# VH-VL binders against Protein archease, part 1

All scores and structures are predictions.

Target 1, 141 residues: Protein archease, of Thermoplasma acidophilum (q9hkc1)
Amino acid sequence: MDSDDNRTLSYEVVDHESDIGVIVYGKTYEELFSNAVYAMADLIVDVSRLKENRKMHEVITGKTPEDIMVNLLSRVLFYLDTYYILYYRITSKYSDGELDAYFYGSEIPEGIEYRNVIKAVTYSDLAVKPEEGYAKIIFDL
Below, numbering starts at 1 at the first letter of every chain, in headers, positions and changes, except where a header shows other numbers; Kabat numbers aren't used for antibody chains.
F, E and O stand for the ipSAE by ESMFold2-Fast, ESMFold2 and OpenDDE, each averaged over both directions (binder to target, target to binder). V2 = 0.75 x the mean of E and O + 0.25 x the DockQ between their complexes.
Where letters were taken out, [cut] stands.
The coordinates of atoms that the task and the answers printed are left out; those that the model quotes come from them. Centres of patches stay.

## First folded at step 1 (VH-VL)

Design f1 (framework fv_fiztasovimab)
Fold by ESMFold2-Fast, scan of step 1:
Structure f1 (fold): chain C 141 residues (1-141), chain A 123 residues (1-123), chain B 110 residues (1-110)
Amino acid sequence: as target 1 above (141 residues)
Amino acid sequence: QVQLQQWGAGLLKPSETLSLTCAVYGGSFSGYYWGWIRQPPGKGLEWIGEISHSGSTNSNPSLKSRVTMSVDTSKNQFSLKVSSVTAADTAVYFCARGYDFWSGLDSYYMDVWGKGTTVTVSS
Amino acid sequence: QSVLTQPPSASGTPGQRVSISCSGSSSNIGSNYVYWYQQLPGTAPKLLIFRNNQRPSGVPDRFSGSKSGTSASLAISGLRSEDEADYYCAAWDDSLSGYVFGTGTKVTVL
């Protein structure tokens, strides 16, 4: 599975009173990063109601895949909180501590309801394990 | 909420193969371990094994040589076969969903259970 | 067979507190979370306690779990007739790479 596949079959949600977590599935770093972006976005609003009208290119860096996951998802939250643009799809190439990514998304439409307000991405129980087919991410509400 | 429906052979003769199927309704098949537990009459619970949605398996070492588990993701079903049955395989067999976001494979729990299928092995 | 040892039975009267012990080893309870299951007569087991001491939604606070070293305990306060059931502890076992159940405890409400 890749960024253009059905994401409702590639992640699951674990809700807790002080946080919310997702498990995302994929066989490569690129698939796990892509599916994590989609999962977080889908927790924020109903992504099926959005149409892509924004694109950007950025290189996300980190010392570990876990650092790259936090930096990637934090970057998405930055654009949402600062510019009211939600990037919910990426295509990317992972190598040598760098994720070279194109981000696709939209301005938040008038009348869209927010499902959750995500304040931050946490390192709590964070795992990025393509060899085992999953990543686990916990968000601070 | 999610429900497990199970079915399969109820009466078997010694040496036959036990075959059971469990179907998942009302929830995602992906992202879980799918397990089998049995309970002989008047005795406790015995873990048989588990299979992931991708087909990776772990099973009880005492049963490993006779146990085969499989998944059919197109039907949201998973199955158990136990070969060369004897009277010692007489039990109620339960299917269950294994899940723990926090602990992974080293520590998970069964949060949803099927109602059980009675299997009797007799001549 | 199970590798976690429980007393075979426990009993109490309505309103009483009942405690069930579960004894394991370093490869199971000593290293991993403990879970408790309730099995009412003629039914499938139900998850009662997860991650040592947490209750799923819908489980009354009369049920509580604890863990110390290689042992765990389930407490039922304010015992009711509806609590008459078999109770099983469980944990992952690192040495077996598998899930193990306790021997089970039949709780009788007198």
Scores: ipSAE 0.000, ipTM 0.509, lowest interface PAE 15.6, mean pLDDT 85

Design f10 (framework fv_fiztasovimab)
Fold by ESMFold2-Fast, scan of step 1:
Structure f10 (fold): chain C 141 residues (1-141), chain A 122 residues (1-122), chain B 110 residues (1-110)
Amino acid sequence: as target 1 above (141 residues)
Amino acid sequence: QVQLQQWGAGLLKPSETLSLTCAVYGGSFSGYYWGWIRQPPGKGLEWIGEISHSGSTNSNPSLKSRVTMSVDTSKNQFSLKVSSVTAADTAVYFCARGEYSGYDLFYYMDVWGKGTTVTVSS
Amino acid sequence: QSVLTQPPSASGTPGQRVSISCSGSSSNIGSNYVYWYQQLPGTAPKLLIFRNNQRPSGVPDRFSGSKSGTSASLAISGLRSEDEADYYCAAWDDSLSGYVFGTGTKVTVL
């Protein structure tokens, strides 16, 4: 099943002086991680113009859900910056200390415009709170 | 050499849940994807889905609502359940090992189980 | 839900060359590697060709694969009676985020 339209409703852009941030919504860790990946990707390019033609599997580790969020999104930025592949969808299973994830994405097409150049994921005001239905992430531009 | 041995209930009534298990012998269970493919009588192959050794799943969208896959790492086994079966689920079910490379995007099944015949009838 | 299209049958006599086509779209064959599986009567499928044109160890060089645009082809040269089987192409489909098989081709040796 394709649920890409629902992901546009799963995040809001947060105004920040020299940065950009998002609030993503979800009731599970897996939903929050998945929605954060989509939100960051959509801030970088118009994801609706991409077609999935890349897939990979990786285990993301961290001491806290916040660490896993930073490590997950940083890994997505690494593949974009190093290989020009943007992963914008994940399916995953969360257990304490680990996120076992399939990543789905695309090579960046010729002629696509970058909306933002995100340099890093920050710990500033970072929150991952499935009990409260949200996560908040701030990015360095 | 790696071998897959599969088993499960072969005769079902409509509305029951199909349950199949596949065991991996002679090779590493971790680091691979483990999948299920089915073949109705006289018809072609249909990919059902895959599961990693850690339990992450990806499945055929047409079957996703009825399919559950699981893994038992201590036994090197993975399992398939299909709920609310109908006559359309009558098929030979195969388990298989998936080889994959994300950057080159190649995926193929290099080791297959012998198949389990599942019949759904009155 | 998308399926790759193959002719339902192909035939030849011993020693001839048989070619099997597989037609897809930009979301599958057009963007991804093609694979071919051989299914002998009453058996599980066996990987015959991977990554468009590569042969696994143990597959005779009489079998060859090719890909052009959104289509692929399997060629069997020097056809033998033991090649009588069903042949399936397969590829990853970007739109479905899943693996798809062709409709299958029954090869008969006359």
Scores: ipSAE 0.000, ipTM 0.561, lowest interface PAE 11.1, mean pLDDT 85

Design f11 (framework fv_fiztasovimab)
Fold by ESMFold2-Fast, scan of step 1:
Structure f11 (fold): chain C 141 residues (1-141), chain A 123 residues (1-123), chain B 110 residues (1-110)
Amino acid sequence: as target 1 above (141 residues)
Amino acid sequence: QVQLQQWGAGLLKPSETLSLTCAVYGGSFSGYYWGWIRQPPGKGLEWIGEISHSGSTNSNPSLKSRVTMSVDTSKNQFSLKVSSVTAADTAVYFCARTKYVTTYRGSYYMDVWGKGTTVTVSS
Amino acid sequence: QSVLTQPPSASGTPGQRVSISCSGSSSNIGSNYVYWYQQLPGTAPKLLIFSNNQRPSGVPDRFSGSKSGTSASLAISGLRSEDEADYYCAAWDDSLSGYVFGTGTKVTVL
């Protein structure tokens, strides 16, 4: 794995009976989107056990940063559910309603244990605030 | 291990402005809210307010008209000013790191506290 | 002053269980998570319980929290002399858009 980024990824998990939430940290939209993708993927499986062998490019659109966050994470869930490929790293550029993103990930190995089955990304208490240094996301289990 | 070091004015006269500063060592300044809590002699705790590393603020409505908070991200410091002080502002003032964690209604708590600064308002 | 109501004092002997109540309303405890802080004499408060019943690393399991409706409770089992302190509950208040603390309970170890 080749890493050009020397940042430390950080997130915190809060459990609830029917959902799970994360706080991710970053000072740019790009950092918050990247860290949210990693956090969700790490909640699904132990990402440290995966080796990158899949890459793709997609433009994610939305009217607000919150819409882009929901659309981005929902797209990751779509690829997992449809193709059994988990994208857990992105590099991207954010501008006026568009996130131009390269996705990096892995086919899910036979016999890997799932930590959580995430059904959906919710709008509940959703925040994407790079000027505040964080984003908050709640997932439906 | 994160430490908060605080300093500022100790003795004030009524109508003056209280000014306190808190410096963050050993941890990240970004990704948290930084807050102030006070405790009058022999009484309980009162939340004053909080500020993000980017300068966004929330404050106690009863104090909002007199309270100004600011950050200096280059020094990892945040500051509190309380204008037009009276004897009712006599208290120990604490700075603290506030964690914000989302679940059904959110989560809001102070996990690291400064040692406190005693402020006395008397003529 | 809109605060959460606690008994002013509680006492026990070493090894006993002590419970501290915290009463609020629908706009604070009824809608939001409850937190507990311990303040040893002459020191800053320390987080003891977060999110109703969770312990930070380093807090012994003999401290436990619970919440029901608009009230919360802190239990200290196996009371020790070093537990002699003031204890404060706290919660976010939706009506005030601010964090509120309880009136505080002084725990004395006899």
Scores: ipSAE 0.000, ipTM 0.497, lowest interface PAE 15.4, mean pLDDT 83

Design f2 (framework fv_fiztasovimab)
Fold by ESMFold2-Fast, scan of step 1:
Formats: sequence, C-alpha cells, structure tokens
Structure f2 (fold): chain C 141 residues (1-141), chain A 123 residues (1-123), chain B 110 residues (1-110)
Amino acid sequence: as target 1 above (141 residues)
Amino acid sequence: QVQLQQWGAGLLKPSETLSLTCAVYGGSFSGYYWGWIRQPPGKGLEWIGEISHSGSTNSNPSLKSRVTMSVDTSKNQFSLKVSSVTAADTAVYFCARGLEYDSSGYFYYMDVWGKGTTVTVSS
Amino acid sequence: QSVLTQPPSASGTPGQRVSISCSGSSSNIGSNYVYWYQQLPGTAPKLLIFRNNQRPSGVPDRFSGSKSGTSASLAISGLRSEDEADYYCAAWDDSLSGYVFGTGTKVTVL
C-alpha cells in the first residue's frame, strides 16, 4: 500500500469466542467501506507482505449500507477462497444504494501464513455509521 | 459456497417459447453478471448471453433476436426465454456466474455453474 | 459461433503429459485473457484455469496454462484416469462483444 493511504491504524480488533470483529473509522461511506476491506484483509494475512499486482472493477449493490458492507466483504472472501487473490484496497463512489468500486490486491504468495480463516461476514451487531465516524463488523471464524 | 439451482421446461414443440429460471444461494446476487450457456447433445459449449444485476443484457449475435433475459433481485433469480424454438435448440442449458475485470484485455468468465437443464424440442 | 480452434482429441497413458492447443485471433486471445474449463462426463463445466495461467482453489498444480500471441495451451502432467473429460478454452471477443468457447478437446486416458 502507498504511505499516504495507510489504513492499518484506522481499525480496532474485538475478540469474541468463535468470532472476530473490527471497528473501522471514517467520515464517509467510501472511507468506511475502504477501511473495512483493508481491516478484513489484514486479519487474514499480513498485508504488508503483499505487493499489489491485481485489479478489478465491480458495482456492489444493496438496499442498506449494511447490506452493501456484507456484499462487499463477501465478494473479497469469494476471490480469496476461489482464486487465492486477496483484494485489500478499494477506491469507490457511493451513490443511492450502489458502491462503484475498483479493487486492488495480490495473488497470495506461496508459504504465506494465514492469521485467521474467516468463513463469513455476519449481520451480528453490524453498523455502518459515517455520521458517527465508524463501522462495526463481526466475522465468523 | 455459492450454488446455482435451475429449473424450467424440459419438452417443447417447435414454435414454442423456452423458459428457464436460475436461483442463487449462499452468496451475493449483486455485483455479478449472470449468464446462460448451452450444449447440444454430443457438441460443444455455446454462450447465449449475460444479464447484469441492474438488468442490462448482452447476448450472442446469432441468438439475439430470440433471446430475452430478466432478473428478480428480490428473489436472487434470473431467467432466460428463447422464442420460436426449433430442433436446433435441443440442448442442456446451464446458468452461470460471470465476472468482469475493468482492465484492458480482461472482461468476462464463468466461475460457478448450475447443474444444467435438459431441453428437448421435438414434434 | 466458435472462433477458437482446438484439436478434437488428445490421448495419453497414466503418468504422461498431455498438451491441448487453442488458436484464436487478435480480437479474442490476442487481446484478452484465456480461460479453460473441464467437463467430466454427465456434469457441468468447471473452471480449471483463469487469466491465462492461474488455478482456482482446489485445482491441482498438474494443470497449467500458457498464452503466446493469439494461441494458448493447457498442459496436464501426471495424467490420471479421472482426467478423462472434454476441455474447452474460452476468451472474450472484442469484435463480437461476447464470450467465445473453443471447439473442445476430448482427452482419453488409455
């Protein structure tokens, strides 16, 4: 990642039994979605060990910002589980139930250690609140 | 993991309309393209077309005049209609999830497929 | 219409390497990524190779892909009886604004 957009310090980890969660900070929907992608990726592997060499574009939709968050993070997990590609950075525009996003990431290198195996994004205590400066997401391990 | 379940008409007469539906389970419906591919008995794969989550369609030019696709985002379903069928439309029809990459030289591929629906057109 | 040409068949004995060619044009393979699908008898196709040479999770490393100019190749090393299947290359075609499949190759393990 470039140093001007380093998001490593913009999230906190909360540990629950068989679950793990994050609180990410931001003042816009775009910031919260971007920081959630980075936080989840950083929980999975040490993102600082990756070099950005993959890019894609998708529009993520949902009826609520919470739905968009679940759909966005689930899409990242899908690419990791299916293709061994971890997208850990996005740039995006949020508008009326759509997140138009460019994803940036890396193939997972041989021999990299996984910090956590995340099975799913949950709706448990899910919050996406740019007006309050945070989002909270809990993952199923 | 994402699973596609498909169903629809199996036996048709010439001139009838083929109608198939595909339902998405275990993953996000939005943010993908949803496609149809067919395979006549003993022959290869033919791409029929795709539909976006927003309902925008693109289809094989050879089939375009007869093909209609639609989405129902409330049910996580998409459907295919082929009008004016003939014996040449006899095939196994597959639904599939398509992905687009916004980069020069990378567009569309299918990573998850339904199990197929056999369609026979006979008089 | 199929615009990617594959040999109709390929064969080998267990443990051998089998290679399947796929020939296209500048509007498809020459400009876009190549994909490979495996179809076991009586089943739906399965994505085997994406982006020319990448394997999805669960695909063994004995399957490999390559691309050069307007041609691509799938290699199956250490051939096994369970590899008997039809194999299809595929690519986006800029001139058609659509996805095209190869003619298909039946791999037989003798």
Scores: ipSAE 0.000, ipTM 0.480, lowest interface PAE 17.1, mean pLDDT 83

Design f3 (framework fv_fiztasovimab)
Fold by ESMFold2-Fast, scan of step 1:
Structure f3 (fold): chain C 141 residues (1-141), chain A 123 residues (1-123), chain B 110 residues (1-110)
Amino acid sequence: as target 1 above (141 residues)
Amino acid sequence: QVQLQQWGAGLLKPSETLSLTCAVYGGSFSGYYWGWIRQPPGKGLEWIGEISHSGSTNSNPSLKSRVTMSVDTSKNQFSLKVSSVTAADTAVYFCARGKYDILTGYHYYMDVWGKGTTVTVSS
Amino acid sequence: QSVLTQPPSASGTPGQRVSISCSGSSSNIGSNYVYWYQQLPGTAPKLLIFRNNQRPSGVPDRFSGSKSGTSASLAISGLRSEDEADYYCAAWDDSLSGYVFGTGTKVTVL
């Protein structure tokens, strides 16, 4: 029985017509942001095939937690599209409209299979609700 | 793993108040909705209502004026009261755990049920 | 009061496939997930199918669910004597802001 499964898994995939979405689980803003980065990365490639060999630090800002989520995930897509580096893990501290984050990831190996090509993070049905234990994010394919 | 134990007065007279309690063992009380369902003899299931661990309630409109639900988080218990009972309230009453369906943001389904308490209203 | 409509009974012999229909409206089955509960004689209901067609751990794959429009169905393949039970569909109803059950189907194994 999956009595507690959807609160113990880091994310679940939600289908939309021409989009793909995820529900990620966590009790804090930091957990939700971290799990969203991992979920998006795992939708792009099989993260278990990657070895962390890149690290960086950035402060992600936004007026709302939803803005920070969009800005965070968009920043990850920027590094993938521009530098062929996929960051799939973060450690962070959230305070007063700022997410101070360390990003961990790797260069994309030549010949790796892409599961999905994510073009953008959307505001459609976007929710970041640590008090309810989840965030919901929809991606454009 | 998770079990619900229920108890309460089984024999009532018309106009009395039905009172049932359900206790949660082997799992977390918080993060779920806790519900009541009844089944009159030889008939189907009827949803009575639900209560969150924080005490927010929602109940069947046909029963709302007579139904009161409460929680005691210190004991992991929740309770149902039905006022002004009649013979139509004779049923087996079940408590159940409502698992929040995160994909829809508010729906739920009942994945763990108590064994039931038979309530008979007779003059 | 609106409820989900099921046939009152269904029967089969061991090994047969039995299907149970469940009819609703746009405010319940038409817009929400369908759930199925099995109630063995003298016991509490047990969740059999959730989210239209998914099985909880421990439910055998001979039970399956489907949904189309405002209707749903439960199929039991390879019917066994221990499947003799009452089966209920259920869904959230947006107009009632509450959970509704089907009228129930008694499955008899001959």
Scores: ipSAE 0.000, ipTM 0.492, lowest interface PAE 18.0, mean pLDDT 84

Design f4 (framework fv_fiztasovimab)
Fold by ESMFold2-Fast, scan of step 1:
Structure f4 (fold): chain C 141 residues (1-141), chain A 123 residues (1-123), chain B 110 residues (1-110)
Amino acid sequence: as target 1 above (141 residues)
Amino acid sequence: QVQLQQWGAGLLKPSETLSLTCAVYGGSFSGYYWGWIRQPPGKGLEWIGEISHSGSTNSNPSLKSRVTMSVDTSKNQFSLKVSSVTAADTAVYFCARVTYKGSGSYRYYMDVWGKGTTVTVSS
Amino acid sequence: QSVLTQPPSASGTPGQRVSISCSGSSSNIGSNYVYWYQQLPGTAPKLLIFSNNQRPSGVPDRFSGSKSGTSASLAISGLRSEDEADYYCAAWDDSLSGYVFGTGTKVTVL
């Protein structure tokens, strides 16, 4: 029925006991960060039910690409948990230590079903490897 | 029913570039990953790599420096090139569709395979 | 890459149960889903089991998969002559950043 979600083809779900993870694909840092945001959002709720009506700009900083990935995804979770706004798409420019990003998303509609409740982004087996074409991220449920 | 048809040069000399193409018939090209797997004579399967419909690639680290993959979305085709071939590249090469969301859950697997193209590298 | 170890061969008589082991490590089977492919002589591989223990439509229930720790197993119950084939396990490997296949097991029906 719901085979319209072509963006799910940018990631694989990995189940590991009480954790859930994703492998996302991309050839640049920007693609990997963008695909990770979408993958996490799609694990939380059916993104196809959302319409973009929120936009923000933020610079995400970190000492390594792995730190930037954790900080980026943690920022998305912060806005969801605090303001009930889910950002599921970004456009960005990566430079050493900084991801300059525009976030696009929506307020979560009342009554929408959550697929998973993600508590945190972890450093467990975290990889951000654009030269190898992938990133792997594990979440705490 | 989705069918993959593959073709390319089957007989190569050492140092030449292997070039194979795979075409998708009977289904959508966009919305899937497309991969290559090879099998040397009498041996097992070796994953070469995959390319997304958007052109993002991921390949076997041992082959990465010699492998180039591309897509032509207007023709529903994807291609593999392997440079500087040696006798070790002699194999049957398979193209395949990489599928996610199998029976209602996210999964990663090759569910549609081409028939295979025999590639022989000999002096 | 041959980083998942399988026995080279397994055999049984019609109606018997055959099990094929697949041994990996924490970076592949220990952390990721396992898949099984069947290759009949002269043909391309066919997906037999996905995500540790799931069957695609058209695969009979006499084929089953399981995973424990860093190992996986394929079981074939009610063995038939048409099951004579090579069987490969597969998984993503975190340390290699790639998909890896097992060494393969040739199943002979006696």
Scores: ipSAE 0.000, ipTM 0.491, lowest interface PAE 17.6, mean pLDDT 83

Design f5 (framework fv_fiztasovimab)
Fold by ESMFold2-Fast, scan of step 1:
Structure f5 (fold): chain C 141 residues (1-141), chain A 122 residues (1-122), chain B 110 residues (1-110)
Amino acid sequence: as target 1 above (141 residues)
Amino acid sequence: QVQLQQWGAGLLKPSETLSLTCAVYGGSFSGYYWGWIRQPPGKGLEWIGEISHSGSTNSNPSLKSRVTMSVDTSKNQFSLKVSSVTAADTAVYFCARGRYSYGLWYHYMDVWGKGTTVTVSS
Amino acid sequence: QSVLTQPPSASGTPGQRVSISCSGSSSNIGSNYVYWYQQLPGTAPKLLIFSNNQRPSGVPDRFSGSKSGTSASLAISGLRSEDEADYYCAAWDDSLSGYVFGTGTKVTVL
C-alpha cells in the first residue's frame, strides 16, 4: 500500500575498476534473499521504471546459504540476458538446502539506460547472516 | 538509450585496407561483445565477427585472414579493418552490440548502428 | 555467406497471417537458439525475436517465433502495411564457430 521503499542498500567498492559490492539488510533468510535480488536489479537498471508483468516459480538449491545466494542471483542474470526479463522481486520459503521462490519482474523496455553490466556474482567476502541482520555480495562488472 | 555511431572510408580501390570505427553512447561498453555485419547491394546479411571489451575475438572463418578488430576502451570505440579488398567487399557495413547470454558462449545483436556504405572500385 | 535457407518472398493482405520458414542443420538451428531480424527499406536491421520465441520490449505480440528440430518459423498475424520489410533468421553455427544468417525473405503487403 505504502509507495515508500524501505530497502536499505550500501555500496562498497573494494576495487572500483571491475567490481561493486552491496550490503543488504534483513532478519530472515527469505528477507535477505529478496533484498539481494532487488539490490542487484536496481544496480542494473532503475527498477522504478519497470512494471511487473512476468512471474515464474523455481526451486533454488545449494549446500550453504552462500551457495543459494550465488545460484539465486545467477538465475536472475540468466533470465535477464537470455530472455530480456528482469526479475526484481521474490517471495520465498527457505528450508535447509532449498529456496522455493516465486519471481516477479518485467521485460526490459527499449531505450532504458543500464546503470551497470553485471557479469557474475562472486564468492569474494560473501556472507549471508540473518542473525546479524545482513548479507554482503560482490559483483564482477 | 544505447546508440552506435559509425564512420570510415566510403570509396576504396582494390588491394587497399578498409577501416571503420563504431562509437558507443548512452550505455556501458563493458560486458558486451561488439560486432560487425555487412550487406552487399541487394543481398542478405553476412556476419564478419565480434570483439569483447577485453579484446577477445570471434570471426567468420571465410574472412578471418583479412579481418582485424580492435577496441579502445578509453573512448568506448571499436574498429574493423579488412585488408586486400576486392569488389566483393562492396557492402553496407553495420556495427552492432552482441548481448552476453548466460549459459551460452555466443551472442546476438540487440542494438545496431545505421550503417556505412563502402564501395570498392577501380 | 548465408547458411540458413528461407523462401525469397512471402505476401499477404492486411489483417491476414503470413509465415516465414527458416531451414538449417544440426550444427546451427538444431543445437542453438534462433533469432529474427526485421529490416525496413533503407534502414539497419532490428531485433524482432530472440531465443526462438521471445519478443524484445516494444515488439507487438502479432510477431511470434517457433523452432522444431533443425527448422524455425516466424509468424506475423494481423499483417499491416508497415510490416513490409526483409526478414532474416539467424543462429550460431557450432561447426563454423560463427553466427549465420538466413537468405532473407521479402514480405510484401498486397
Scores: ipSAE 0.000, ipTM 0.496, lowest interface PAE 15.2, mean pLDDT 84

Design f6 (framework fv_fiztasovimab)
Fold by ESMFold2-Fast, scan of step 1:
Structure f6 (fold): chain C 141 residues (1-141), chain A 122 residues (1-122), chain B 110 residues (1-110)
Amino acid sequence: as target 1 above (141 residues)
Amino acid sequence: QVQLQQWGAGLLKPSETLSLTCAVYGGSFSGYYWGWIRQPPGKGLEWIGEISHSGSTNSNPSLKSRVTMSVDTSKNQFSLKVSSVTAADTAVYFCARDYGDYVLFPYYMDVWGKGTTVTVSS
Amino acid sequence: QSVLTQPPSASGTPGQRVSISCSGSSSNIGSNYVYWYQQLPGTAPKLLIFRNNQRPSGVPDRFSGSKSGTSASLAISGLRSEDEADYYCAAWDDSLSGYVFGTGTKVTVL
């Protein structure tokens, strides 16, 4: 067990009665989107127990950064629920209402413990503010 | 100006392990996936798999149980092993630069080795 | 196996236009970029088209690509004898977590 495993984590968990949220940190849209994907994935399972063996490319569109955040995270949930593949890392470029992203992740191993079952990404208190160094996302459990 | 040079055993007997190596010259090894593709005589291309500089792999599910890939970053080399070969594994095997980072190099298989002919016969 | 389907052959005379179709599914072409490779006899494949419709430097504009839904096409205009080759489409497949190739099309210049 390495005590340094969590030294570079870029998110905080916000608990509530019927939902769970994260605050992720970053100074660019790309950093906030990447950190949100990782944070949501880490809320679902212990990502440190996964090995990266899946990749894909997709363009995520939206009229606002908030729309792109919801669409991005909803797409990750879609692949998990439909194909049992959890993408937990992205590299991306944001421009003109589009996020051109490469996704990296893993098939969910049999017998893995789920930390949380996330049903949906919500617009509740949603914020994507690289100029203030954070994004806040609330999930429906 | 990246060039791939490949080598390995060309003639195998059934049940043996196929072993091929590919060396990268003239460019960065990190930041890419490095892949293997094969082509049986008179047939089309079949993707075998890919491995990143860090050792992360993706492979063709139909071959996954027999395929092992590895990297040697000190030599800028990557290798393929296919166990328990049969006549169906007879093919020309190509190595390729497979996948780059989005911002740096967003191509699949833009640079290929010349191919290594592998024949499995008893 | 989610292999992309191409016609086995296409032919034309010099100066004509030939078009090669490539049919896939939502997990490959429908969700990911399409790539095209040209393979001259006895050689390794060469990247001809990337990201559906983009050309690498050195590929003439006679070659063009397009994608619609779960299908893609390669067009070769002004066909030349040097274009006689096998052509393969390819795309990442999300369900397989792997790169899939088309069945290949042999282009013959009559």
Scores: ipSAE 0.000, ipTM 0.512, lowest interface PAE 14.1, mean pLDDT 84

Design f7 (framework fv_fiztasovimab)
Fold by ESMFold2-Fast, scan of step 1:
Structure f7 (fold): chain C 141 residues (1-141), chain A 122 residues (1-122), chain B 110 residues (1-110)
Amino acid sequence: as target 1 above (141 residues)
Amino acid sequence: QVQLQQWGAGLLKPSETLSLTCAVYGGSFSGYYWGWIRQPPGKGLEWIGEISHSGSTNSNPSLKSRVTMSVDTSKNQFSLKVSSVTAADTAVYFCARGVTKVRGTSYYMDVWGKGTTVTVSS
Amino acid sequence: QSVLTQPPSASGTPGQRVSISCSGSSSNIGSNYVYWYQQLPGTAPKLLIFSNNQRPSGVPDRFSGSKSGTSASLAISGLRSEDEADYYCAAWDDSLSGYVFGTGTKVTVL
């Protein structure tokens, strides 16, 4: 409500032959991209243990919404692997093959347990369908 | 959407084997774990175990020596057997769809069967 | 047998906010996601909250979950008579390599 930031992001976890996947829900491209970032981050660590203390701005480009999704999530993994910063929330505008996004997240605290080590975002069974209310993404572990 | 239908034993005698079956309708059998949970009368929920589409199992350590689970992929069914039953095995048994398989990842049941009452008495 | 500890009962009047606590350890809630199930009398449990704070399709936004350290809580806002049920928290337990449920809380609407 007022200062209540516990917005619920709906997603489901799906197994696929040594991979892990998610189904995220939303009615717009921006909602699906935002919910996918949170879902992936939540699969990596318990996001509730993080305090938001990092912000950045980037434009993610791609020829299709599916390309944008892969590039967006891959960018999040890049910052985690390179700088030990996990971005778990975005605000964005999607238009003309570009996602103009602000990323919010935090440094990974020493001693935090990793739930999964996600190595890559795949195109396997990838779907980004706001008109049907969902996106499906499969990750390599 | 997805529905679980279960059936099996109602009344058993001590030392017998409990056998229950669960059938999956309206959804994919692959990509999920299929599990069993029980609830003794007036008490809470106890996880029994899970089996994947490929037949890989994981069971509650307290029950592991007595529990056998199996899948029949041609029928989209999975089954539970509990050997050497005693009065402590009296409970309502539920089958459920488990989401996720890897240790340290989320694991939860999003679809449940209606339950089968099992009573163990002389 | 590891169980997550919940108060045995909780109550409120219609429209009130009720919170149910769930206490665990580093091997379960401290390391893994928390789930909440609602069980109406004579029925199977229904998934109410998954992955600490997410709602399945069809669950009203009156229900919310949260987690901090080795504890979690379920909040029911705008309490209604149809919310009378048993509520269970649950989490994977790394020490047991298995799923554990809370002791359960009976919610009564006065």
Scores: ipSAE 0.000, ipTM 0.485, lowest interface PAE 16.8, mean pLDDT 84

